# Ledger of designs, part 1: VH-VL binders against Uncharacterized protein y4jR

Every score and structure here is a prediction.

Target 1, 151 residues: Uncharacterized protein y4jR, of Sinorhizobium fredii (p55518)
Amino acid sequence: MKTLIVEDNPKKRASLVEYYSSEFPSDDLEVTSALISGLRVARDTKPEFIILDMTLPNYSPDENKGSRIELMPFAGREFVMRVNRMSIKTKVIIVSMFETFGVAPRLITLNSLDAELRDRYPNVFVEAVHYSQAQADWKTAIKNARLSLDR
Below, numbering starts at 1 at the first letter of every chain, in headers, positions and changes, except where a header shows other numbers; antibody chains are not in Kabat numbers.
F, E and O are the ipSAE of ESMFold2-Fast, ESMFold2 and OpenDDE, as the mean of both directions, binder to target and target to binder. V2 is 0.75 times the mean of E and O plus 0.25 times the DockQ between their complexes.
[cut] marks letters that were taken out.
Atom coordinates printed by the task and the answers are left out, and those that the model quotes come from them; centres of patches stay.

## First folded at step 1 (VH-VL)

Design r09
Fold by ESMFold2, look of step 2:
Formats: sequence, C-alpha cells, structure tokens
Structure r09 (fold): chain C 151 residues (1-151), chain A 122 residues (1-122), chain B 108 residues (1-108)
Amino acid sequence: as target 1 above (151 residues)
Amino acid sequence: QVQLVQSGSELKKPGASVKVSCKASGYTFTSYGMNWVRQAPGQGLEWMGWINTNTGNPTYAQGFTGRFVFSLDTSVSTASLQISSLKAEDTAVYYCARDHYDYSNYVAFDIWGQGTTVTVSS
Amino acid sequence: SYVLTQPPSVSVAPGKTARITCGGNNIGSKSVHWYQQKPGQAPVLVIYEDSDRPSGIPERFSGSNSGNTATLTISGVEAGDEADYYCQVWDSSYDHVVFGGGTKLTVL
C-alpha cells in the first residue's frame, strides 16, 4: 500500500508517522509538508491512501516561487478537489488540529467541512477528524480507513 | 495524435435544443477531465463547468445549472453538451477542453476542440 | 465570485517587450495560466503554473506571479504575436475556473 502524509507541523507529523509505521509497517510511506509538494507527489506516485492536514503552507521554504510562504487554512479542501480532478484511485482522510476555520462571524466548523467533502467527493474523501495528543479518535479513524482498503 | 474533434456548427430557432459532441482520440479518455467553455460573439472566454470522465459526475458553473447538461459516452470517448430551450443569447462558440491532471499542467487546459458555433435566430 | 482583471489592450512595437497584467486579490497564492487566441481559432496554452511553458512555446514567452498581479511577458514581439491573451485561475473557494476578460495585443 502506498500512503502519503501531508503535514507541515513537525511534532504532529512525527506523531502521525510513528503511529502509521507501527500499525502498518509493510506500507510504503511518503511524507511531505506543503500543499503544492503534496499534490506533486500524489500525481507522480498515485498513493492509495492519503493522510492530510487541513491547514498547510502553499510551498515549503525551498520551493518558494518568489512569493511569501502563505499558510492556507483550507488547503486540505483544495487538495481533495485537485486530487478528485486527477481521477486516481485514492482515499483521503483529513486530520486537523483545528475545529473551526475562517473569520468571525463566518466561521466554518470541521464537521461542516467533513459533510461538504463527503457530499462533493465521495469517491475520494473519507472523513475529517480532530487531532489531539490527549485523544485517540484520530488513530482509530486512520486505522479504520486504512483497513477498509483491504476488502 | 491527441485531439478533440467537435461536431459541426448548428443553426437553430429559439426554443429548440442542440447537442454539441466532443470526441477524444490519442489518449485514455477516462484519465482526464473534460471542460466546456463558451465564447459569445466579440466576448471573452467563459467557463461553463466540467465533467469527471471517470465517474460521470458533472460540475456546473454559476449560471449554467439549468438548461445546460454535460454527458459522456465512454464507449466512443465522447463528451457532449446539450442546451435546451435555446435563446438568442445562447449564440456562441462552444469549446471542449481537456484538463491535464499532471501537476505540471494542473488545472490548465492543454488540448482544446476546434469549437462549435451555435447560432440561434428566427 | 473571484474576479480577474486585465487591461483591454496593449500596444507594442515590433522587437520590443510586451507585458500583459492579470489582477486579482491575492493572486500570488494561486496558479495562473495564460492562453493565446488568434481570430477564428481555439485558445492555445502558452504559460501554465505562473511561469512554465508547454512544449513548443518559444522562450520569449515568460510569466510571473506575486502579490495581486500576475504578468505575461513577451520579449522580441513579432507580428504573429497579435492575439487576445487570457489569464486563468482555479478558485478553490467555489470550485470554479475563472478567466480574465482578455487583452488584445497589437503589434504596431
């Protein structure tokens, strides 16, 4: 199984990698840290499973195209939409440190983004879950999503 | 050779319908999205939406969710645009355009059909 | 909806450099594509992803994108470059492709 993790936060990335590698040691795991590099890897390697952050920089520092690196709060939604246009056979789960996005009074919740992405991209998107070191719900969600690909 | 070949120009009366076809050749049809772009006489390009050729799921731009229908026949690598209840304002050139899913051409339209002129007049 | 603004026309002398701008709020965070359209012809992709050229497009075509402005630059302009030029982005907020209004390049 080819699996891609796209995550810019070093501590969360290490936690995701450690968990995934311990649970699925036979899988080929690739890791990247920005929206554009993640899309490039997805196109080139066609991973069967993707673990994705909602908020990502557009580029890593060494990829900067002369613009300031911008942290994009809805990068995960953009990623899913672009992968859907690729027509690759993949499943995406979003694991987010944030439960709300945007600017008051028009805040968008992680649950409403989950519902939107499930409705619009059912062939690609599985679910969005909250990440916390104190809770294991994201581990269970990753495990269940990955195991569903074996049947 | 990678090509998109569209059906011939149409002269229609108001209230009629038209179906513009776009036949792909030289590549795997279901691997690339198909877009429709309108250009009214003397006007710019206007994106109408796209259809995922693998799933058959269409997406319509705002203003094109009614009388405009995208469809596929994957057995002959053909995408179609149907316009019902034609109005004079529908007079335009209609293009199909392939969306290249390769990241280097991501969201760009790298192959275009030659265009189909639909003229709606009394 | 997201809006792209282009000047209606640009005039340039043969052999000089043309710059065609595409304005948009925070367009520097988006990937910008450029198309050339000659009369009676379909558009042709000339720049994608801000600055990359498809195979067969001469090196005198280049692009840049930062802040609120993307720019198509054509150096050594030739009479054959007379065309309408359109910028285009993908607006992820509405799952929507947006074209600029087009710029007529005149070589005089």
Scores: ipSAE 0.011, ipTM 0.598, lowest interface PAE 9.6, mean pLDDT 88
Fold by OpenDDE, look of step 5:
Structure r09 (fold): chain C 151 residues (1-151), chain A 122 residues (1-122), chain B 108 residues (1-108)
Amino acid sequence: as target 1 above (151 residues)
Amino acid sequence: QVQLVQSGSELKKPGASVKVSCKASGYTFTSYGMNWVRQAPGQGLEWMGWINTNTGNPTYAQGFTGRFVFSLDTSVSTASLQISSLKAEDTAVYYCARDHYDYSNYVAFDIWGQGTTVTVSS
Amino acid sequence: SYVLTQPPSVSVAPGKTARITCGGNNIGSKSVHWYQQKPGQAPVLVIYEDSDRPSGIPERFSGSNSGNTATLTISGVEAGDEADYYCQVWDSSYDHVVFGGGTKLTVL
C-alpha cells in the first residue's frame, strides 16, 4: 500500500516513520514536510493512506516557487479539502501535538476539527488524534486506520 | 484531445425539470473534479458547485441547494446537472468545467464545456 | 463570503497595455486565476496561480498578485483581446470557488 507522511517536525516525523515502517514494512512509504509538497506527492502518487500533521509550513525550504514560507496552523484541514478536490481515493488521519488552535476567544479544539472534517469529508477523512511522546494512542489510531483499509 | 461536450439547448416551462449532460473525453474522468458554472444573460460567471468524480459526492454553493442536483455516470465519463421546479430566473448558460492541478494545486478550471443554454419561459 | 471586485470596464488602444485589477481582502495570500470570455464562447483560462500561463496563451498575458490586488496585464493589446475577463479564487474557509464580477475590455 502506498502511504504518505506529511510532517515538518523532525523528531515527530522520525517517530511516525519508525513506527509505521515497523508495523507495515511492505508498504511503500513517502515522506514530505510541507503542505504544497505533500499535495503534489498526493497528486502524483495517489497514496491510499495519508498520515498528516495539522500544523505545517505551506512550502518546504527547497521549493523554488518564490512564495513566502509561513506556518499554517490549520494546514491539515486545508490538506483534506484539497486532497478531496483532487478526487484521490485515499484515507487521511491527522496526528497533532496540539489540542487547541487559534487565539482566544476563538479557540478551536482538535475534537471540533475532527467532527467537522468527519462531517464534511467522510470518504476521505478518518480521524484526528493527539500526538504525545508519553502516550501511544496515536500508534493505535494509525494502526487501526491502516488495517481498516485492508478490509 | 481533452474536451468536454455538453448537451444541446433546452426550452422549458416554469415548474418543469431539465438535465444537462457533460461528457468528458481525452483524459481519466475520475481523476479530476467537475464544476458547474452558471451565467445568466448579460451577467457574470457564477460557481454553482462541484462533484467529486471519484466518490460521487457533490458540493453545492450557496443558492444552489435543493433544486440543483449533480450526478455522474462514470461508465460513459459523463457528469450531469439536473434542475427541478424551473423558474424564469434559471434562464442561463450552464457550463461544466474541469479542475486544473499544477504546482500549488489551487483550484482553477482549464477545460470548459461549450455551454448549454437553458431557457425557461411560459 | 469572500468577495472579488473588478472594474466593470477597461478601454485600451491597440498596441498599448491593458491592466485589469481584481480586489480582495488579502488576496495576495491566495492563488488567483484569470479567464477570458468572448461573446458566445466559453471562458478560457489565460492565467493561473497568479502568474502562470497555460500552453497556447501568448506571452503578452501576464499576472501578478500582492496585498489586496491581483492584476492581469495584457501588453501589445490586439483587437482579438476584446473580451470579458474574470478573476477567480478558491476560498479555504468554506471550500468554495469565487469569481469576480468580470471586466469588459474594449479595444478602441
Scores: ipSAE 0.806, ipTM 0.921, lowest interface PAE 0.7, mean pLDDT 95

## First folded at step 5 (VH-VL; from s18 with heavy chain N35E)

Design k2
Fold by OpenDDE, look of step 6:
Order: structure tokens, then sequence, then C-alpha cells
Structure k2 (fold): chain C 151 residues (1-151), chain A 122 residues (1-122), chain B 108 residues (1-108)
């Protein structure tokens, strides 16, 4: 199975790659670190499973074609939307270190985003889960999501 | 030849329902989203929303929720628009259109159906 | 919601150049598409991604987009170019499509 990981944090990215590769060694794993590069890879490879960070830079330094690099707090939401527009058969799980996004008074919770994406994209979006080094709930979520694709 | 063929004109009374169909041919139906556009008599184009032909997930424009339902029959490469509780203001030509989108460009409608006239009159 | 503004009408003599504008806040950062619609017919895509032409569209049709204004240019206007023209963008914030109000091009 083709899988895409989109994560800009090196430590978290390494953890995700290590876990996923160990759990599903036969899967074809592609890794990117920005929104646009992630979307490009999604378009080109049509991965069946995508592990996605919520907050991502729009571009990586290597792909910056004169565009301004900025951190997008809701990149994951936009990613799901754009993947949906591509009409590819894929499932997306969001793994985020943050539970709250934005600036007061317009704070949005991860749970709120989860509910929104489930409502809008029930056949693409799986769930949003919290990532922490101390807890392994995100591992279980990823595993369950991946295994559900074999059914 | 790539084309979209829509169902014929409809005359309905207020409160009735109508279903407009859009049959695709000449390409893989599930590779492109299907867009819906309304045009009232003498008015401009109004975007209604679109449906993911692969997953069946619809997105509706503001003002087109509730009474408007997008659906698919992929077995016959057909998208449909159903309007319930029809009103006089629903009188318009309804178009389906194939969208084109990838990560590097924005949504454009490259193929259009011929349009379906829906007239709501007492 | 994002709004596109077009002049309601433009008139041009045969053989001359017609320019139809589409105004929008920072529209230059968006990709603009143009459609031609003749009476009683479905719209036809004539320009996409600001300046690209679909197959079958004459080279007389061109497009540009910068700042707050996109422009459809039709050189050597013919009687057959008389139609309504609509600009269109995609709002990625909500995954919504927005059309301009349309411009009626009259060939004098």
Amino acid sequence: as target 1 above (151 residues)
Amino acid sequence: QVQLVQSGSELKKPGASVKVSCKASGYTFTDYGMEWVRQAPGQGLEWMGWINTNTGDPTYAQGFTGRFVFSLDTSVSTASLQISSLKAEDTAVYYCARDHYDYSNYVAFDIWGQGTTVTVSS
Amino acid sequence: SYVLTQPPSVSVAPGKTARITCGGNNIGSKSVHWYQQKPGQAPVLVIYEDSDRPSGIPERFSGSNSGNTATLTISGVEAGDEADYYCQVWDSSYDHVVFGGGTKLTVL
C-alpha cells in the first residue's frame, strides 16, 4: 500500500516514520514536509493512506519557487479539502501535537476540526488524533486506520 | 468525444420535486468532479456546488443547502441534482459541468452539459 | 464571500480589440478562468489559469491577471464573438467557486 506522511517537525516525523515502517514494512512510504509538496506527491502517487500534520509550512525551502514560506496553522484542513478535489481514493488521518489552534477570540479545537472534516469528507477523512511523546494513542489510531483499509 | 448530456426540460408546480440528470461519456467518470451551476432567466451564472464522483461527497454553495441534493449513479456515469419543495424562484437553466483540478491549478469547468430548463409555475 | 466585478457591457467595432475586466480583491493571486456564453447555449471555457487557451479556442483570445484586475482580451473581434463573458475563480478557503456578474460584448 502506498502511504504518504506529511510532517515538518523532524522529531515527530522520525517517530511517525519509525513506527509506521516497523508496523507496515511492506508498504511503500513517501515522506514530505510541506503542504504543497505533500499535495504534489498525493497527485503523482495517489497514496491510499495519508498521515498528515495539521500545522505545516506551505512550501519547503527546496521547492520554493519565489513564493513566500509561511507556517499555516490549518494546513491539514486545506490538505484534506484539496485531496478531495483531486478525486483520488485515499484515507487521511491527522496527527497533531496541538489541541487548540488560532488566536483568541477565534480559537478552534482539534476536536472541532475533527468533527468538521468528518462531516464534510466522510469518505476521505478518518480522524484527527493528538500526538505526544508520552502517550501512544496516536500509534493505535494510525494502526487501526491503516488496517481498516485492508477490509 | 467527451460530453455531458443532461435530461430534458421540466415543468413543475410549486412544492413539487424535480431530478435533473447529467450523463458523462468519453472519459472516466470518477476521475473528475461534477459541478452544478444555475442560471435564472436573464441572469448570470451561479455556482451551486459540486460532488466528488469518486467518493460521492457533495459540497453545496451557500444558499443551496437543504432542498438541493447531489447524487451519483456511477454504474451509468450519471450525476443528478434533485430539488425538492420547488419555488417559483427555482425557475432557471441548470448546468452540470466537469471540473479540472490538481494541486497546482484552480478549479475550472472544461466541459458543460447542454443545460436543463426547469420551470416552476402554478 | 469573495466577489468578482465585471462591467455589465462592452461594445467594440469589428476588427478592433475588446477588453473585458474582472475585478477582485488581490485577484492576481488567484487563477482566473473565462467563459463565453452565446444566447441559448451553454458556457464555453475560453481562457483558463489566467492566460491559457483550451484546444479549439482562437489565438485572438488572451488573458492576463495582476493586482486586483483580470482581463480578457479579444483581438480582431468578429461578429461571432458577440456573447456574454464570465470570469470565475476558486476560493480555496471554503472550496467555493465564484463567478463574475458577466459582461455582454456587443459587436457594433
Scores: ipSAE 0.864, ipTM 0.933, lowest interface PAE 0.6, mean pLDDT 95
Fold by ESMFold2, look of step 6:
Structure k2 (fold): chain C 151 residues (1-151), chain A 122 residues (1-122), chain B 108 residues (1-108)
Amino acid sequence: as target 1 above (151 residues)
Amino acid sequence: QVQLVQSGSELKKPGASVKVSCKASGYTFTDYGMEWVRQAPGQGLEWMGWINTNTGDPTYAQGFTGRFVFSLDTSVSTASLQISSLKAEDTAVYYCARDHYDYSNYVAFDIWGQGTTVTVSS
Amino acid sequence: SYVLTQPPSVSVAPGKTARITCGGNNIGSKSVHWYQQKPGQAPVLVIYEDSDRPSGIPERFSGSNSGNTATLTISGVEAGDEADYYCQVWDSSYDHVVFGGGTKLTVL
């Protein structure tokens, strides 16, 4: 199975990679750290499973753009919408360190983003789950989502 | 040789239904979304929505959520538009079009079907 | 909902330059696509991403987009260019496709 992880936080990325590689060692795992590079990899490799952060920079540091790199609070929502437009067979789970996003008065919760994305993209988006080092809920969510693709 | 070939024109009575088919050839059907566009006589192009050819998940423009149903048969590379409870105002040419998506985040319609005229008359 | 505004018609003498405008709020931040539709025919993509030309479209077709206006320019207009022209954007905020109302190009 081809799986893409899109995550810019180094510690969280390492944790995700370690868990996934240990749990699914036969899967072809690719990792990127920004919105645009993640979208490029998704189009070019057509991963069957995507593990995605909600907040991502627009570009990775490795890209020679000269443009301002900006952290995008709702990059994950944008990612899901654009992947849906690619018309590729994939499933997306969002794993987020944050439970609220934006700035007043435009604060929204992870739960409301989960509900929005389930409603708008039911055949692409699986769920959004909170990442915590103290809890294993995100590991269970990733495992359940991945195993559901084997059925 | 990339083509979208639509079913023939239809003459229908009010209250009937019609199914417009759009068969793709010369490319991998599931690599591109399929768009539906309506053009009433003497009028401009009106986007109706699109269907994800991998998931079968349709998206309808406002005003097309009801009597209009997009569907697929991927085994024969065919997208379909079904219109139920036909009204005189449904008289139009209906186009299918292949959407083109690039990482530059745009949607353009690079291949169009020839159009299917649906005429609804008492 | 996002709105694109086109003039209903433009008339140009053969050999001259036609300019067809497409107005929209902050349209310069969007990618604009243009279609040519001849009578009784399906539309044909002639410009995409503001200024790029699909293979087979003559170089006399060009496009620009800035501020609140995108423009399709046809230099050296020929009788065969007589058609309806539509601009189109994708409104990524709502995942909606929007067409302009169309412009009838008449070659005198």
Scores: ipSAE 0.312, ipTM 0.750, lowest interface PAE 3.4, mean pLDDT 90

## First folded at step 6 (VH-VL)

Design n2 (from k2 with heavy chain N105L)
Fold by OpenDDE, look of step 7:
Structure n2 (fold): chain C 151 residues (1-151), chain A 122 residues (1-122), chain B 108 residues (1-108)
Amino acid sequence: as target 1 above (151 residues)
Amino acid sequence: QVQLVQSGSELKKPGASVKVSCKASGYTFTDYGMEWVRQAPGQGLEWMGWINTNTGDPTYAQGFTGRFVFSLDTSVSTASLQISSLKAEDTAVYYCARDHYDYSLYVAFDIWGQGTTVTVSS
Amino acid sequence: SYVLTQPPSVSVAPGKTARITCGGNNIGSKSVHWYQQKPGQAPVLVIYEDSDRPSGIPERFSGSNSGNTATLTISGVEAGDEADYYCQVWDSSYDHVVFGGGTKLTVL
């Protein structure tokens, strides 16, 4: 199975890669670190499973082509929308270190984003889960999501 | 050859229903989203919405909710547009168009059907 | 809603260069696509992503996009170029497609 991980945090990325590769060593895994690069890989390779961070830079340092690099707090939301627009047969799980996004007074919770994406993209979006080094809930979520694709 | 072939012209009375079909060939139907565009006589192009050919989930533009229904028959690579409770103002040419996969990040329509004329007259 | 503005008509002599503009708020930050539609025919994609040409489209067709204006340029205009031209963008905020009002190009 083709799988894509989009994660800009080096430590978190390493943890995701290590876990996924250990659990599913036969899967074809590709890793990116920015929104646009992730979308391009999704377009080109049509991965069946995507592990996605909510907050991502728009471009990686190697691909900005003169564009300004900026951190997008809702990159994950946009990614899911764009993957849906591309009509790719895939499932997306969001793994985020943050519980809230945006600027006060318009803060948005991870749970609210989860609910929104489930409603808008029920056939593409699986769930949003919190990432913590102290807790392994995100591992269980990823595993369950991946295994559901074999059914 | 990649192409979209639409059903023939329709003449309907107000209040009736019409179903326009769009058959895809020359490519994998489910790899590309399908768009619908309306053009009234002497008017410009108007986006109606699109349907995800993998999931069957439609998105409708403002003004095209309720009476307009997108559907799929993947077994024959066909997308359809149904219009119910037809009105005189629904008189137009209706186009289906494919989202080019390579242009998917920017949503450009690379292949178009030939169009279906729907005339609503009492 | 996002709005694209085109001039209703442009006239050009054969062999000359035609320029069709498409105005939009900060349109330079979007990808603009252009379609050609001849009478009684379906639209044809002639420019995508501001300046790229699909296969089969002559090099005479080019595009640019910056600031608040995108431009379709047709050099060495031929009689066969007489048609309606539409610009189009995608609003990623709402997943909506927007067309310009169209420009009728007349070859004199």
Scores: ipSAE 0.704, ipTM 0.890, lowest interface PAE 0.8, mean pLDDT 94
Fold by ESMFold2, look of step 7:
Formats: C-alpha cells, structure tokens, sequence
Structure n2 (fold): chain C 151 residues (1-151), chain A 122 residues (1-122), chain B 108 residues (1-108)
C-alpha cells in the first residue's frame, strides 16, 4: 500500500510515522510537510491512502513561489478538494491538533469540517479526528481507515 | 494524436432531450478529468462542470444541476452530456475539454473537442 | 461568485505588440490560463499558470499576473493571431471554473 503523510509539525510527524510504520511495516510511506508539496507528491505517486493535517503552510521553505510562506488553517480542506480533482483512487484521513479553526466570531469546529467533507467528497474523504498524545483515538481511526482499504 | 471527437450537431424542439458524446483517444482516459463548457451564439465560454473519469462522480456548476447529466462509458473512453427538457436558451455549442490538472496542479483545459451545436427551435 | 473582466476588443497593427488584460480581485494569487478561439473553432490553450506555454505555442505569446490584473502579451502580431482570447481561473475555494468574457483581437 502506498501511503502519504502530509504534516509540518516535526514532533507530530515523528509520532505519526512511528505509529504507522510499526502498525503497517510493509507499506510504502512517503512524508511531506506543506500543502503544495503534498499535492505534487499525490499527483506524481498516486498514493492509496493519505494522512493529512488540517493546518499546513502553503509551501515548504525550498518551494516558495515569490510570496512568503503562510500557515493556512484550512489547508486540509483545500487538499481534499484538489485531490478529488486529480482522478486518482485515494482515501484521506485528517488528523488535527486543533478542534476549532479560524478567528472569532467565525470559528468552525473540526466536527463541522468532518461533516462538510464527508458530504462533499464521500469518495475520497474518510474522516477528521483530533490528535493528542494523551489519547489514542487517532491511532484507532488511522488503523480502521487503512484496514478498510484491504477489502 | 491526443484528441476528443464529439457527436454531430442536433436540431431539437423544446421539451426534447439530447445526448452529446465525447470520445477520447491517444491517452489514458481515466487519468484526466473531463470538463464541459457551453458557448451560446455570439457569447463567451461558460463552464458547466466536470466529471471524475476515475470515479464517475460529476460536479455541476450552479445553474446546471437539474436538466444536465454527465456520464461515462470507460470501456469506449467516452464522456456524455445529456440535456433534458430542452429550452430555447439551451441553443449553444457544447464542448468537452480535458482537464490537465494531473500535470500542472491547476485546472487548465489542454485538449478540446471540436464542439457540438445544439439548436432548439420550434 | 468570482468575476473576471476583459475588454471587449483590442486592435493592433501587424508587427506590434498586443496586450489583453484580465481583471479580478486578487487574481495575482490565482493561476491564470489563456485560450485562443478562432471563428468556428474550439478554443486552444496558449498560456497556463500565468506565463507557461504549451508545446507548439510560439514564444511571442507570454503572460504575467500580479495584483488585480493578468495580461496576455503577443509580440510581433500576425494576421493569424486574430481571434477571441479568454482568460480562465479555477477558484479553488469553491471548486469553480471562471472564464472572462473574452476579448476580440483585431489585426489592422
């Protein structure tokens, strides 16, 4: 199985890679850290499974397109929409350190983003889950999503 | 040698239906999205939506969600547009176009069909 | 509901430079594509991603995009360049493709 992790936070990225590699050691795992680099890897390698952060920088430092790097709170939503246009068979799970996004008074919850993405992109989006080191819910969600692809 | 060949022009009465076909050749059909674009006489280009040729899932622009249906037959590399309950304002040239998104990461239409003229007249 | 605005027509003498504009709010943050359409023919992609040329498009076609304006530039204009030109973006926020209204280029 070819799997892509898109995550910019080094500690969270290491935690995701460690868990995934221990649980699915036979899978081909690729890792990138920004919205645009993640989309390029998805286009070029056509992964069957994508583990994705909701908030990502638009570019990595080495791919700046003449604008400054911006941290995008809803990069994960943008990623799912753009992957849906790629004509590839893939499944995306979002694993987020945050449960709310945006700025007051226009806050949006992870649960409402989960519902939106399930409704709009049912063929590519699986679910969005909260990441914390204190809880293992995200590990269970990743495992269940990955195992469902063996069917 | 990449080409999209569309079905021939249609003359229809109001209330009829029409099916415009778009046959792809020279490339892997399911690797590229298929876009539909309308051009009324003397007017500009109007995006109607697209269909994911890998999954078969259509997306319709606003104003095209009722009487317009995109479909595929991947066994013959063909996308189709069906328009039901034809109205006079449906008179236009209808184009299929290949979405080059896999190559460029941005939605650009690199190959177009020759267009199919649909005329709706009493 | 993103809108692209083009002038209805531009006239240029043979051998001179034509500039066709495409206006949009913050269009500089988007990738702009340009199409040439001759009478009775399908559109042909001439510029994508603001400034890149597909194979077979001469280097005298160029593009730029900054602020609220994208521009298609055709240097050394020939009679065969006479056509309608459309700009196009993809509004990734709403997954919506938008075309400009088109500009008729006349070579006098």
Amino acid sequence: as target 1 above (151 residues)
Amino acid sequence: QVQLVQSGSELKKPGASVKVSCKASGYTFTDYGMEWVRQAPGQGLEWMGWINTNTGDPTYAQGFTGRFVFSLDTSVSTASLQISSLKAEDTAVYYCARDHYDYSLYVAFDIWGQGTTVTVSS
Amino acid sequence: SYVLTQPPSVSVAPGKTARITCGGNNIGSKSVHWYQQKPGQAPVLVIYEDSDRPSGIPERFSGSNSGNTATLTISGVEAGDEADYYCQVWDSSYDHVVFGGGTKLTVL
Scores: ipSAE 0.391, ipTM 0.775, lowest interface PAE 2.7, mean pLDDT 90

